# Ledger of designs, part 25: VHH binders against Sushi domain-containing protein 2 (SUSD2)

Target 1, 195 residues: Sushi domain-containing protein 2 (SUSD2), of Homo sapiens (Human) (q9ugt4r445to639)
Amino acid sequence: RLASAFGDPHFVTFDGTNFTFNGRGEYVLLEAALTDLRVQARAQPGTMSNGTETRGTGLTAVAVQEGNSDVVEVRLANRTGGLEVLLNQEVLSFTEQSWMDLKGMFLSVAAGDRVSIMLASGAGLEVSVQGPFLSVSVLLPEKFLTHTHGLLGTLNNDPTDDFTLHSGRVLPPGTSPQELFLFGANWTVHNASSL
Below, E stands for the ipSAE of ESMFold2; O stands for the ipSAE of OpenDDE; V2 stands for 0.75 times the mean of E and O plus 0.25 times the DockQ between their complexes.

## First folded at step 23 (VHH; framework vhh_7mjh_2)

Design j1 (from i3 with S104T; at its last look DockQ between E and O 0.92; V2 from the best seeds 0.75)
Fold by OpenDDE, look of step 23:
Structure j1 (fold): chain B 195 residues (1-195), chain A 123 residues (1-123)
Amino acid sequence: as target 1 above (195 residues)
Amino acid sequence: EVQLVESGGGLVQPGGSLRLSCAASGFTFSSYAMSWVRQAPGKGLEWIGVIYAGGSTDYNPSLKSLVTISRDNSKNTLYLQMNSLRAEDTATYYCARHPRWGITYSPDAFDIWGQGTTVTVSS
């Protein structure tokens, strides 16, 4: 099942719910206790090619870890408009290589603007540059049904519970933009949990 | 041509240390996970450990305290540091390459092998 985040940013949950959340900070896109999968994203104002900062926020970095796997962060590169990839907080160079077999994951980079991450569980991520922001797609196998939470929702074929707070409280469908902002903010990454 | 060449084997006394090297050529070494495997006389293959492209490692629990695997991607070289060697560590040691996104810890999980280097631990 596919979920995605893009733009300023617009979210499409695993169950197909659409919403926009333009908070600034680090947020939990996905957590799954089944494999201890964690996907986090940083949302910041973008920088246009002319150096002007955007009014809205978008995703500027994505970090992923599953269990005791390596930690991979993909972020927008400053001034180049491309991607920078960090492995366990160290910048990787892809001058002579386009892929790496990492602990618990396979990493591949294409054309400097697209990163694919395959996880041992079968989960996958695609991160790409789209304008001043990142686009993120997360693909989960069926075994993750009922085992996800975060901004990308609960994968269970029930869109009515996609706005589940960290506490487990479910906001109803049709929640106002203001309440959705609070929903998004509720999934702020705590400093101790930041990848 | 893709090849792995082990070196550093020899005779060592019990309690001694030894560092083996594996020189890789013919492929992008820095992309691949690499393992060390050994075979004692009259015994089957035993997996020692793996180092992933990024430097993370996993070890055979039975050997973890005695071995350290490292790599220097700038030199296309894999290393196996062994400490506190025992007679039962006598074996031919092989470096082996994991195929792209094909990491398992069975002997049939490797696509390239070195010729091996022999370590003999004896008084």
Scores: ipSAE 0.865, ipTM 0.925, lowest interface PAE 0.4, mean pLDDT 94
Fold by ESMFold2, look of step 23:
Structure j1 (fold): chain B 195 residues (1-195), chain A 123 residues (1-123)
Amino acid sequence: as target 1 above (195 residues)
Amino acid sequence: EVQLVESGGGLVQPGGSLRLSCAASGFTFSSYAMSWVRQAPGKGLEWIGVIYAGGSTDYNPSLKSLVTISRDNSKNTLYLQMNSLRAEDTATYYCARHPRWGITYSPDAFDIWGQGTTVTVSS
């Protein structure tokens, strides 16, 4: 099953719920206890090609770890455009290769502007540049059914519980824009849980 | 064209140390996970450990205190440092390449093998 985040930022959850959350900071896109999978993203104003900042926010970085795997972050390169990849908080160079077999994950770069990450569980991420922001897609195998939470929702074929807070409380269907902001802010990454 | 060539084997006294090298050619070394495997005379293959493309390592728990695996991507070379050697560490030591995105670490899953280098631990 697929979920995505792109644009300003627009989210499509694993069960198909659409929403926009225009926050600034670091947020949990996905946590799945089944494999100890964690995906986090940073949202901030972008820099357009003419040098000005966007009025709203979008995703500028995403980080992933599963179990005791290596930690990969993909982020926008501020000065030169394109994507920058960090492995365990150190910048990777792709001068000699377009793919790497890392601990617990397979990393590849296509055309220098699309990064794919395949995890041992069968989960996958694709990250590309979309205007001043990232476009992020997450694909999960069926074994994750009922095992996810975060901004990308609960994968259980029931979109009515996609807005589940960190406490486990579910916001009602038809949540207002202000309530959606509370949902997004509820999933803020704290220092102890940051990748 | 793809080759792995081990070197550095020889005779060493019990308690001694030895560093083996594996020279890689014909492929993009920095992309691949690489393993060391050994075979004692008359015995089966024993996996020693793996080093991933980014430098992370995992070891056979029974050998973890004995060995350290490292790589130098600028020289396309894999290393095995062995310490506190005993007679039972006498074996032929092989380097092996994991297939692209291979999740198994059993020796029958490796796609390229070196010729081996022999280590003899004897007084």
Scores: ipSAE 0.512, ipTM 0.817, lowest interface PAE 1.7, mean pLDDT 83
ESMFold2 (binder alone), look of step 23: mean pLDDT 84; pTM 0.845

Design j2 (from e1 with G106S; at its last read DockQ between E and O 0.94; V2 from the best seeds 0.82)
Fold by OpenDDE, fold request of step 25:
Structure j2 (fold): chain B 195 residues (1-195), chain A 123 residues (1-123)
Amino acid sequence: as target 1 above (195 residues)
Amino acid sequence: EVQLVESGGGLVQPGGSLRLSCAASGFTFSSYAMSWVRQAPGKGLEWIGVIYAGGSTDYNPSLKSLVTISRDNSKNTLYLQMNSLRAEDTATYYCARHPRWGLSYSPDAFDIWGQGTTVTVSS
């Protein structure tokens, strides 16, 4: 099942719910206790090619870890239109290589603007540059059914519970933009849990 | 030609230390997970540990306290540091390459092997 986040930023949950959340900060896109999968994203104002900042925010970084796997962060490169990849907080160089077998994950980089991450669980991420922001897609195997939470929702073929707060409270479909902002804010990553 | 060449083996006394090297050539070493495997005389293959491209490691629990695996990607070299060697550590030691996204630890899980270097622990 596929979920996506792109633009400033627009979200499509695993169950097909569409919403926008343009908070500034680090947020939980996905957590799954099944494999201790964690996907976090940073939302910031974008920098246009002319050097001006966008009014809204978009995803500028995404980090992923599963269990005791390596931690990979993909972020927009400063002053360039490309991507920078960090492994366990250290910047990687892809001058001589386009892929790496890491602990618990496979990392591949294409043309400096697209990164693919495959996890041992079968989960996958694709990160690409789209304008001043990142586009992030997360693909989950069926075994993750009922085991996900975060901005990308609960994967259970029920779109009515996609706006589930960290507390477990479910906001109804058709929630107002203001309430959706609070929903998004509710999934802020605390410093102690930041990847 | 893809090749792995082990070195550093020899005779060592019990309690001694030894560092083995594995020189890789013919492929992008820095992309691959690499393992050390050993075979004692008359015994089967035993997996020692793995180091992933990023430097993270996993070890055989039976050997974890005695070995450290490291790598120098700039030199295309894999290392195995062994401490407190015992007679039962006498074996031929092999470095082996994991296939791309083929991380298992069975003997058939490796696509490239070195010729091995022999370590003899004896008083």
Scores: ipSAE 0.881, ipTM 0.935, lowest interface PAE 0.4, mean pLDDT 94
Fold by ESMFold2, last read:
Structure j2 (fold): chain B 195 residues (1-195), chain A 123 residues (1-123)
Amino acid sequence: as target 1 above (195 residues)
Amino acid sequence: EVQLVESGGGLVQPGGSLRLSCAASGFTFSSYAMSWVRQAPGKGLEWIGVIYAGGSTDYNPSLKSLVTISRDNSKNTLYLQMNSLRAEDTATYYCARHPRWGLSYSPDAFDIWGQGTTVTVSS
């Protein structure tokens, strides 16, 4: 099943719920205990081609780890555009290769502006550039059914519980923009859990 | 032509140390995970450990304290450091390449092998 985050930032959950959360900081997109999969993203104002900042926020970085795998971060490059990949907090060069077999993951880069990551569980991420921001897609195999939490929702074929807080409390589907902001803020990454 | 060539084997006293090298050519070394495997005389293959393209490693638990695998991607070279060697470490040591996105640590899954270098631990 596919979920995505793109634009300002707009989210489409695994069960198809759409929402926008214009926060600033680091957030949990996905946690799945089944394989100890963690996906986190950074939202901040973007830089337009003329050097000015956007009025709203969008995703500028995404990081992933599964179990004891290597940690990969994909982020917007500051001055040149395109994507920069970090492997265990070190910038990674693709001058001689377009793919790498890493611990617990397969990393592939296309044209410097699309990065694909496949994890040992069969989960996958695709990251590309969309204007001043990233577009992130997450694909999960069926075994993740009932095992996901975070901004991309609970994958259980029931979109009514996609806005589940840390406490387990579920916000109703008709939730106001103000309550959606509280949902987004509820999934803030703190230093101890940061990838 | 894709090749792996081991070197550095020879006779070593018990308790000694030895560093083996594996020179790679004919492929993009920096993309691949690589393993060391050994075979004692008359015995089957024993996987020693793997080093991934980014430098992370995993080891056979029974050998973990005795060996260190490293790589230098700028030299297309894989290394095996062995310490505190014993007579039972006498074997032919091979480097091997994992296939692209190969998930198995079983030696029969590896697609390219070197010819091996022989290490003899004897007084």
Scores: ipSAE 0.678, ipTM 0.876, lowest interface PAE 0.8, mean pLDDT 84
ESMFold2, look of step 23: ipSAE 0.636; ipTM 0.866
ESMFold2 (binder alone), look of step 23: mean pLDDT 84; pTM 0.843
OpenDDE, look of step 23: ipSAE 0.873; ipTM 0.931
ESMFold2, look of step 24: ipSAE 0.608; ipTM 0.855
ESMFold2 (binder alone), look of step 24: mean pLDDT 85; pTM 0.848
OpenDDE, look of step 24: ipSAE 0.836; ipTM 0.910
ESMFold2, fold request of step 25: ipSAE 0.669, 0.630, 0.633; ipTM 0.874, 0.861, 0.861
ESMFold2 (binder alone), fold request of step 25: mean pLDDT 86, 85, 86; pTM 0.857, 0.854, 0.858
OpenDDE, fold request of step 25: ipSAE 0.877, 0.877; ipTM 0.934, 0.932
ESMFold2, last read: ipSAE 0.662, 0.653; ipTM 0.875, 0.870
ESMFold2 (binder alone), last read: mean pLDDT 86, 86, 85; pTM 0.859, 0.858, 0.856
OpenDDE, last read: ipSAE 0.881, 0.880, 0.881; ipTM 0.935, 0.935, 0.935

Design j3 (from e1 with S104T G106S; at its last look DockQ between E and O 0.94; V2 from the best seeds 0.74)
Fold by OpenDDE, look of step 23:
Structure j3 (fold): chain B 195 residues (1-195), chain A 123 residues (1-123)
Amino acid sequence: as target 1 above (195 residues)
Amino acid sequence: EVQLVESGGGLVQPGGSLRLSCAASGFTFSSYAMSWVRQAPGKGLEWIGVIYAGGSTDYNPSLKSLVTISRDNSKNTLYLQMNSLRAEDTATYYCARHPRWGLTYSPDAFDIWGQGTTVTVSS
């Protein structure tokens, strides 16, 4: 099942719910206790090609870890408009290589603007540069049904519970943009949990 | 041509230490996960450990306390540091390459092998 985040930023949950959340900070896109999968994203104002800062926020970094796997962060590169990839907080160079077999994951980089991450569980991520922001797609196998939470929702074929707070409280469908902002903010990454 | 060449084997006394090297050529070494495997006389293959492209490692629990695997990507070289060697550590040691995204720890999981280097632990 596919979920995605893009733009300023727009979210499409695993169950197909659409919403916008333009907070600034680090947020939990996905957590799944089944494999201890964690996907986090940083949302910041973007920088246009002319050097002007955007009014809205978008995703500027994505970090992923599953269990005791390596930690991979993909972020927008400053001034180049491309991607920078960090492995366990160290910048990787892809000058001579386009892929790496990492602990618990396979990493590949294409054309400097697209990163693919395959996880041992079968989960996958695609991160790409789209304008001043990142686009993120997360693909989960069926075994993750009922086992996800975060901004990308609960994968269970029930869109009515996609706005589940960290506490487990479910906001109803049709929640206002203001309430959705609070929903998004509720999934702020705590400093101790930041990848 | 893709090849792995082990070196550093020899005779060592019990309690001694030894560092083996594996020189890789013919492929982008820095992309691949690499393992060390050994075969004692009259015994089957035993997986020692793996080092992933990024430097993370996993070890055979039975050997973890005695071995350290490292790599120098700038030199296309894999290393196996062994400490506190015992007679039962006598074996031919092989470095082996994991194929792309084919990480298992069975002998069938490797697509390239070195010729091996022999370590003999004896008084």
Scores: ipSAE 0.861, ipTM 0.920, lowest interface PAE 0.5, mean pLDDT 94
Fold by ESMFold2, look of step 23:
Structure j3 (fold): chain B 195 residues (1-195), chain A 123 residues (1-123)
Amino acid sequence: as target 1 above (195 residues)
Amino acid sequence: EVQLVESGGGLVQPGGSLRLSCAASGFTFSSYAMSWVRQAPGKGLEWIGVIYAGGSTDYNPSLKSLVTISRDNSKNTLYLQMNSLRAEDTATYYCARHPRWGLTYSPDAFDIWGQGTTVTVSS
């Protein structure tokens, strides 16, 4: 099953719920205890020509680890506008190769600034550039059914509980914009859990 | 021509140390996960460990305290450091390349093998 985050920033959960959340900082897109899968994203404001920040935010980085795998981060390159890939906090070069077999994951980079990450569990991420921000898609095999949490929702074929907080509390369907912001902020990454 | 060539084998006393090398050519070494495998005389193949493209490693649990795998991508070379060698470590040691996205440590899954280097541990 597929979930996405793109634009400033717009989310489509695994069960199809659409919402927007204009936070700043690092957020949990996905946690799945089944395989100890963790996906986090960084959201930042856009910058206008005169150097002022826009009111909206978008994704500028995404990081992933599963179990004891290598940690991969994909981010916008500050100066060139393309994507950078970091392995365990260090920038990789793809001038010699377009793919790498890492611990617990397969990484490939395609022309047009597209990065694909395939995890040992069968989970996959695709990251691309979309305007000034990233677009990220997460694909999960069926075995993750009932095992996901975070901004991309609970994968259980029931979108009514996609807004589940850390505590297990479920925000009701038809949640107000204020409640959606609380949901987004509830999944903030703290320094100790940052990838 | 894709090649893996091991070197550094020989005779060593019990308790000694030895470093084996594996020179790779004909492919993009830096992309692939690489393993060391050994075969004692008259025995089957035993997987020693793997080093992934990024430098992370996994080891056979029975050997993990005695071996260290490293790679130097600038020299296209894979290394196996062995310490505290015992007579039972006498074997032919092979380097092997995992296929693209190869998670298995089974010898049947490796697509390229070296010809081996022999290590003999005896007094």
Scores: ipSAE 0.482, ipTM 0.805, lowest interface PAE 1.8, mean pLDDT 83
ESMFold2 (binder alone), look of step 23: mean pLDDT 84; pTM 0.842

Design j4 (from i3 with S106A; at its last look DockQ between E and O 0.93; V2 from the best seeds 0.76)
Fold by ESMFold2, look of step 23:
Structure j4 (fold): chain B 195 residues (1-195), chain A 123 residues (1-123)
Amino acid sequence: as target 1 above (195 residues)
Amino acid sequence: EVQLVESGGGLVQPGGSLRLSCAASGFTFSSYAMSWVRQAPGKGLEWIGVIYAGGSTDYNPSLKSLVTISRDNSKNTLYLQMNSLRAEDTATYYCARHPRWGISYAPDAFDIWGQGTTVTVSS
């Protein structure tokens, strides 16, 4: 099953729930205890001028680790508008290769600005540039059913519990914009759990 | 075209150290995970450890204190450092390439093997 995050930032959960959360900071997109899979993202404001318009927030980086795998971060590059890949906090260069067999994951970079990651569990992550922000897709094999939490929701073929807080409490369907902000903020990454 | 060539084997005293090399050619070495495997006389193959493209390693727990695997992608070379050698470490040592997205350490999972280099630890 597929979930995605893109734009300002707009989220489509694994069970198909749509919402927007304009937070600032680092957030848990997905945690799955089955394989110890963790996906985190950074949301930041768009271009700003004091005394002029702000354009809200969007995703600028995403990081992934599964179990004791290597840690991969994909982020917007400083100058060129493309993607930059970090492996265990060090920038990678793809001068002679377009793919790497890493510990616990397979990494490939396609021509253009698309990065694909396949994890040992069969989970997949695809990251591309879309406008001023990242577009992130996460694909989970069926074995993850009932095992996910985070901003991308609980994968159980039931969208009514996609807004599950860290405590396990479920916000009801039809949640107000203020309650959706509570849901998003509830999944903030704290420094000790940051990838 | 694809080739792995081990070197650095020989006779070493108990307690000694030895570094083996594996020269790779004919493929993009920096993309692949690589393993060392050994075979003592009259014994089966024993996996020693793997080094992934990014430099992370995993080792056979029974050999972990004996060995260190490293790679130099600029020289297309894989290394095995062995310390505190004992008579039971006498074996032919092979380097082997994992296929693309190869997560198994079973001997039939490696697609390219070197010819081996022999290490003898004499008491």
Scores: ipSAE 0.596, ipTM 0.848, lowest interface PAE 1.1, mean pLDDT 83
Fold by OpenDDE, look of step 23:
Structure j4 (fold): chain B 195 residues (1-195), chain A 123 residues (1-123)
Amino acid sequence: as target 1 above (195 residues)
Amino acid sequence: EVQLVESGGGLVQPGGSLRLSCAASGFTFSSYAMSWVRQAPGKGLEWIGVIYAGGSTDYNPSLKSLVTISRDNSKNTLYLQMNSLRAEDTATYYCARHPRWGISYAPDAFDIWGQGTTVTVSS
């Protein structure tokens, strides 16, 4: 099942719910206790090619870890407009290689603007540069049904519970933009949990 | 040509230390996970540990306290540091390459092997 985030940013949950959340900060896109999968993203104003800052926010970094796997962060490179990849907080160079077998994951980089991450669980991520922001796609196998939460929702073929808070409280479909902002804010990454 | 060449084996006394090297050539070493495997006389293959491309490691629990695997990607070299060697550590030691996204610790999980280097622990 596919979920995605892109643009300002616009979210499409695993169950197909659409919403926009323009918070600034680090947020939980996905957590799954089944494999201890964690996907986090940073949202901030973008920098256009002319050096001006965008009015809206977008995703500028994505970090992923599953269990005791390596931690991979993909972020926008401010100077080049491409991607920078960090492994366990260290910047990787892909000048001579396009892929790496890492602990618990496979990492591949294409053309400097697209990163693919395959996890041992079968989960996958695609991160790409789209304008001044990142686009993120997360693909989960069926075994993750009922086992996800975060901004990308609960994967259970029920779109009515896609706005589930940390507390387990579910906001109804058709929730106002103001309430959706609070929903997004509710999934702020705590400093101790930041990848 | 893709190849792995182990070195550093020899005779060592019990309690001694030894560092084995594995020189890789013919492929992008820095991309691959690499393992050390050993075979004692008359015994089957035993997996020692793996080091992933990024430097993370996993070890056989029975050997974890005695071995350290490292790598120098700038030299295309894999290392196995062994300490407190015992007679039962006498074996031929092999470095082996994991295939791309094919991480397994079974003996048939490797696509390239070195010729091996022999370590003999004896007083």
Scores: ipSAE 0.875, ipTM 0.932, lowest interface PAE 0.4, mean pLDDT 94
ESMFold2 (binder alone), look of step 23: mean pLDDT 84; pTM 0.842
ESMFold2, look of step 24: ipSAE 0.553; ipTM 0.833
ESMFold2 (binder alone), look of step 24: mean pLDDT 84; pTM 0.843
OpenDDE, look of step 24: ipSAE 0.845; ipTM 0.913

## First folded at step 24 (VHH; framework vhh_7mjh_2)

Design l1 (from j2 with S106A; at its last look DockQ between E and O 0.80; V2 from the best seeds 0.70)
Fold by OpenDDE, look of step 24:
Structure l1 (fold): chain B 195 residues (1-195), chain A 123 residues (1-123)
Amino acid sequence: as target 1 above (195 residues)
Amino acid sequence: EVQLVESGGGLVQPGGSLRLSCAASGFTFSSYAMSWVRQAPGKGLEWIGVIYAGGSTDYNPSLKSLVTISRDNSKNTLYLQMNSLRAEDTATYYCARHPRWGLSYAPDAFDIWGQGTTVTVSS
């Protein structure tokens, strides 16, 4: 099942719910206790090619870890137009290689603007540059059914519970943009849990 | 040609230490996970541990306290540091390459092997 986040930023949950959340900060895209999978993203104003800052926010970094796997962060390179990849908080160089077998994951970089991450659980991520922001796609195997939460929703083929707060409270479909902002803010990453 | 060449084996006294090296050539060493495997006389293959491309490691729990695996990607070299060696550590030691996205530790999970280097622990 596929979920995505892109633009300023628009979210498509695993169950197909669409919403926009323009918060600035770090947020939980996905958590799954099944494999201790964690996907986090940083949202910031973007910088256009002419050097001006965008009015809205977009994703500028994505970090992923599963269990005791390595931690990979993909972020926009400052004014270079490409991606920067960090492994356990150290910048990687892909001058001699385009892929790496890491602990618990497989990492590949294509054309300097797309990163693919395959996890031991079978989960997958694709991070790419789209304008001044990142686009993120998360693909989950069926075994993750009922085991996910975060901004990308609960994977259970029920879109009515996609706006589930950290507390477990479910916001109804048709929630206002203002309430959706509060929903997004509810999934802020605490400093101690930041990847 | 893809090749792995082990070195550093020899005779060591019980309680001694030894560092083995594995020189890799013919492939992008820095991309691959690498394992050490050993075979004692008359016994089967035993997996020692693995080091991933990023430097993270996993070890056989029975050997974890006695071994450290490291790598120098700039030299295309894999290392196995062994401490507090015992007679039971006498074996031929092999370095082996995991295939791309191959994380099994079974003997058939490796696509390239070195010729091995022999370690003998004896008083």
Scores: ipSAE 0.827, ipTM 0.908, lowest interface PAE 0.5, mean pLDDT 93
Fold by ESMFold2, look of step 24:
Structure l1 (fold): chain B 195 residues (1-195), chain A 123 residues (1-123)
Amino acid sequence: as target 1 above (195 residues)
Amino acid sequence: EVQLVESGGGLVQPGGSLRLSCAASGFTFSSYAMSWVRQAPGKGLEWIGVIYAGGSTDYNPSLKSLVTISRDNSKNTLYLQMNSLRAEDTATYYCARHPRWGLSYAPDAFDIWGQGTTVTVSS
């Protein structure tokens, strides 16, 4: 199953719920205890080609770890544009080969601005550039059914519980924009849990 | 051509230390996971540990306190530091390259091997 986050930022959950949450900071996109999978993203105002900032926010970085794997961040590049992949705060080079074998992860970079990450569980991420922001897609195999939470929702073929708070409480269907902001803020990453 | 060449083996006293090197050529060393494997006389292959492209390591639990694997990507060189050596550590030591996305630590899964370097621990 596929979920995505793109634009300002717009989210499509694993069960198909659509919403927008224009927050600023670091947020949990996905946690799955089954494999100890964690995906976090940073939302910030973007920088347009003329140097001005966007009025809203979007995703500028995403980080992933599964179990005791390496921790990888993909972010918008400062130096030229496009994407950078970081391991332990060090930019990885793909100039000689388009792939690397990290602990628990296989990284592949397509020409231009697309980064693919395969995880030992069978989960995958694809990250690309979208305007001043990045676009993230997350693909989960079926074994993750009933095992996810975060801004990308609960994967259980029931979109009515996609707005599950950190406590486990579910916001009801028909949640207002004000309540969606509370949902988004509820999944804020704090210093101790940051990847 | 793709090559792995080990060096640094020899005779060492019990309780001593030794550093082995593995020089890599003919491929992009920094992209691959690399392992050390040893074979004691008359015994099968024993996996020692792996170092991934980014420097993370995993070790055979029975050897973890005795060995340290490191890499220097600027020199295309893999290292094995061994401490507190005992007679049972006498073996031929090999470096080996994991295939791309090769998740197995079993020695038959490695695609390139060095010729080996012999370490003898004896009084």
Scores: ipSAE 0.495, ipTM 0.807, lowest interface PAE 1.8, mean pLDDT 83
ESMFold2 (binder alone), look of step 24: mean pLDDT 85; pTM 0.855

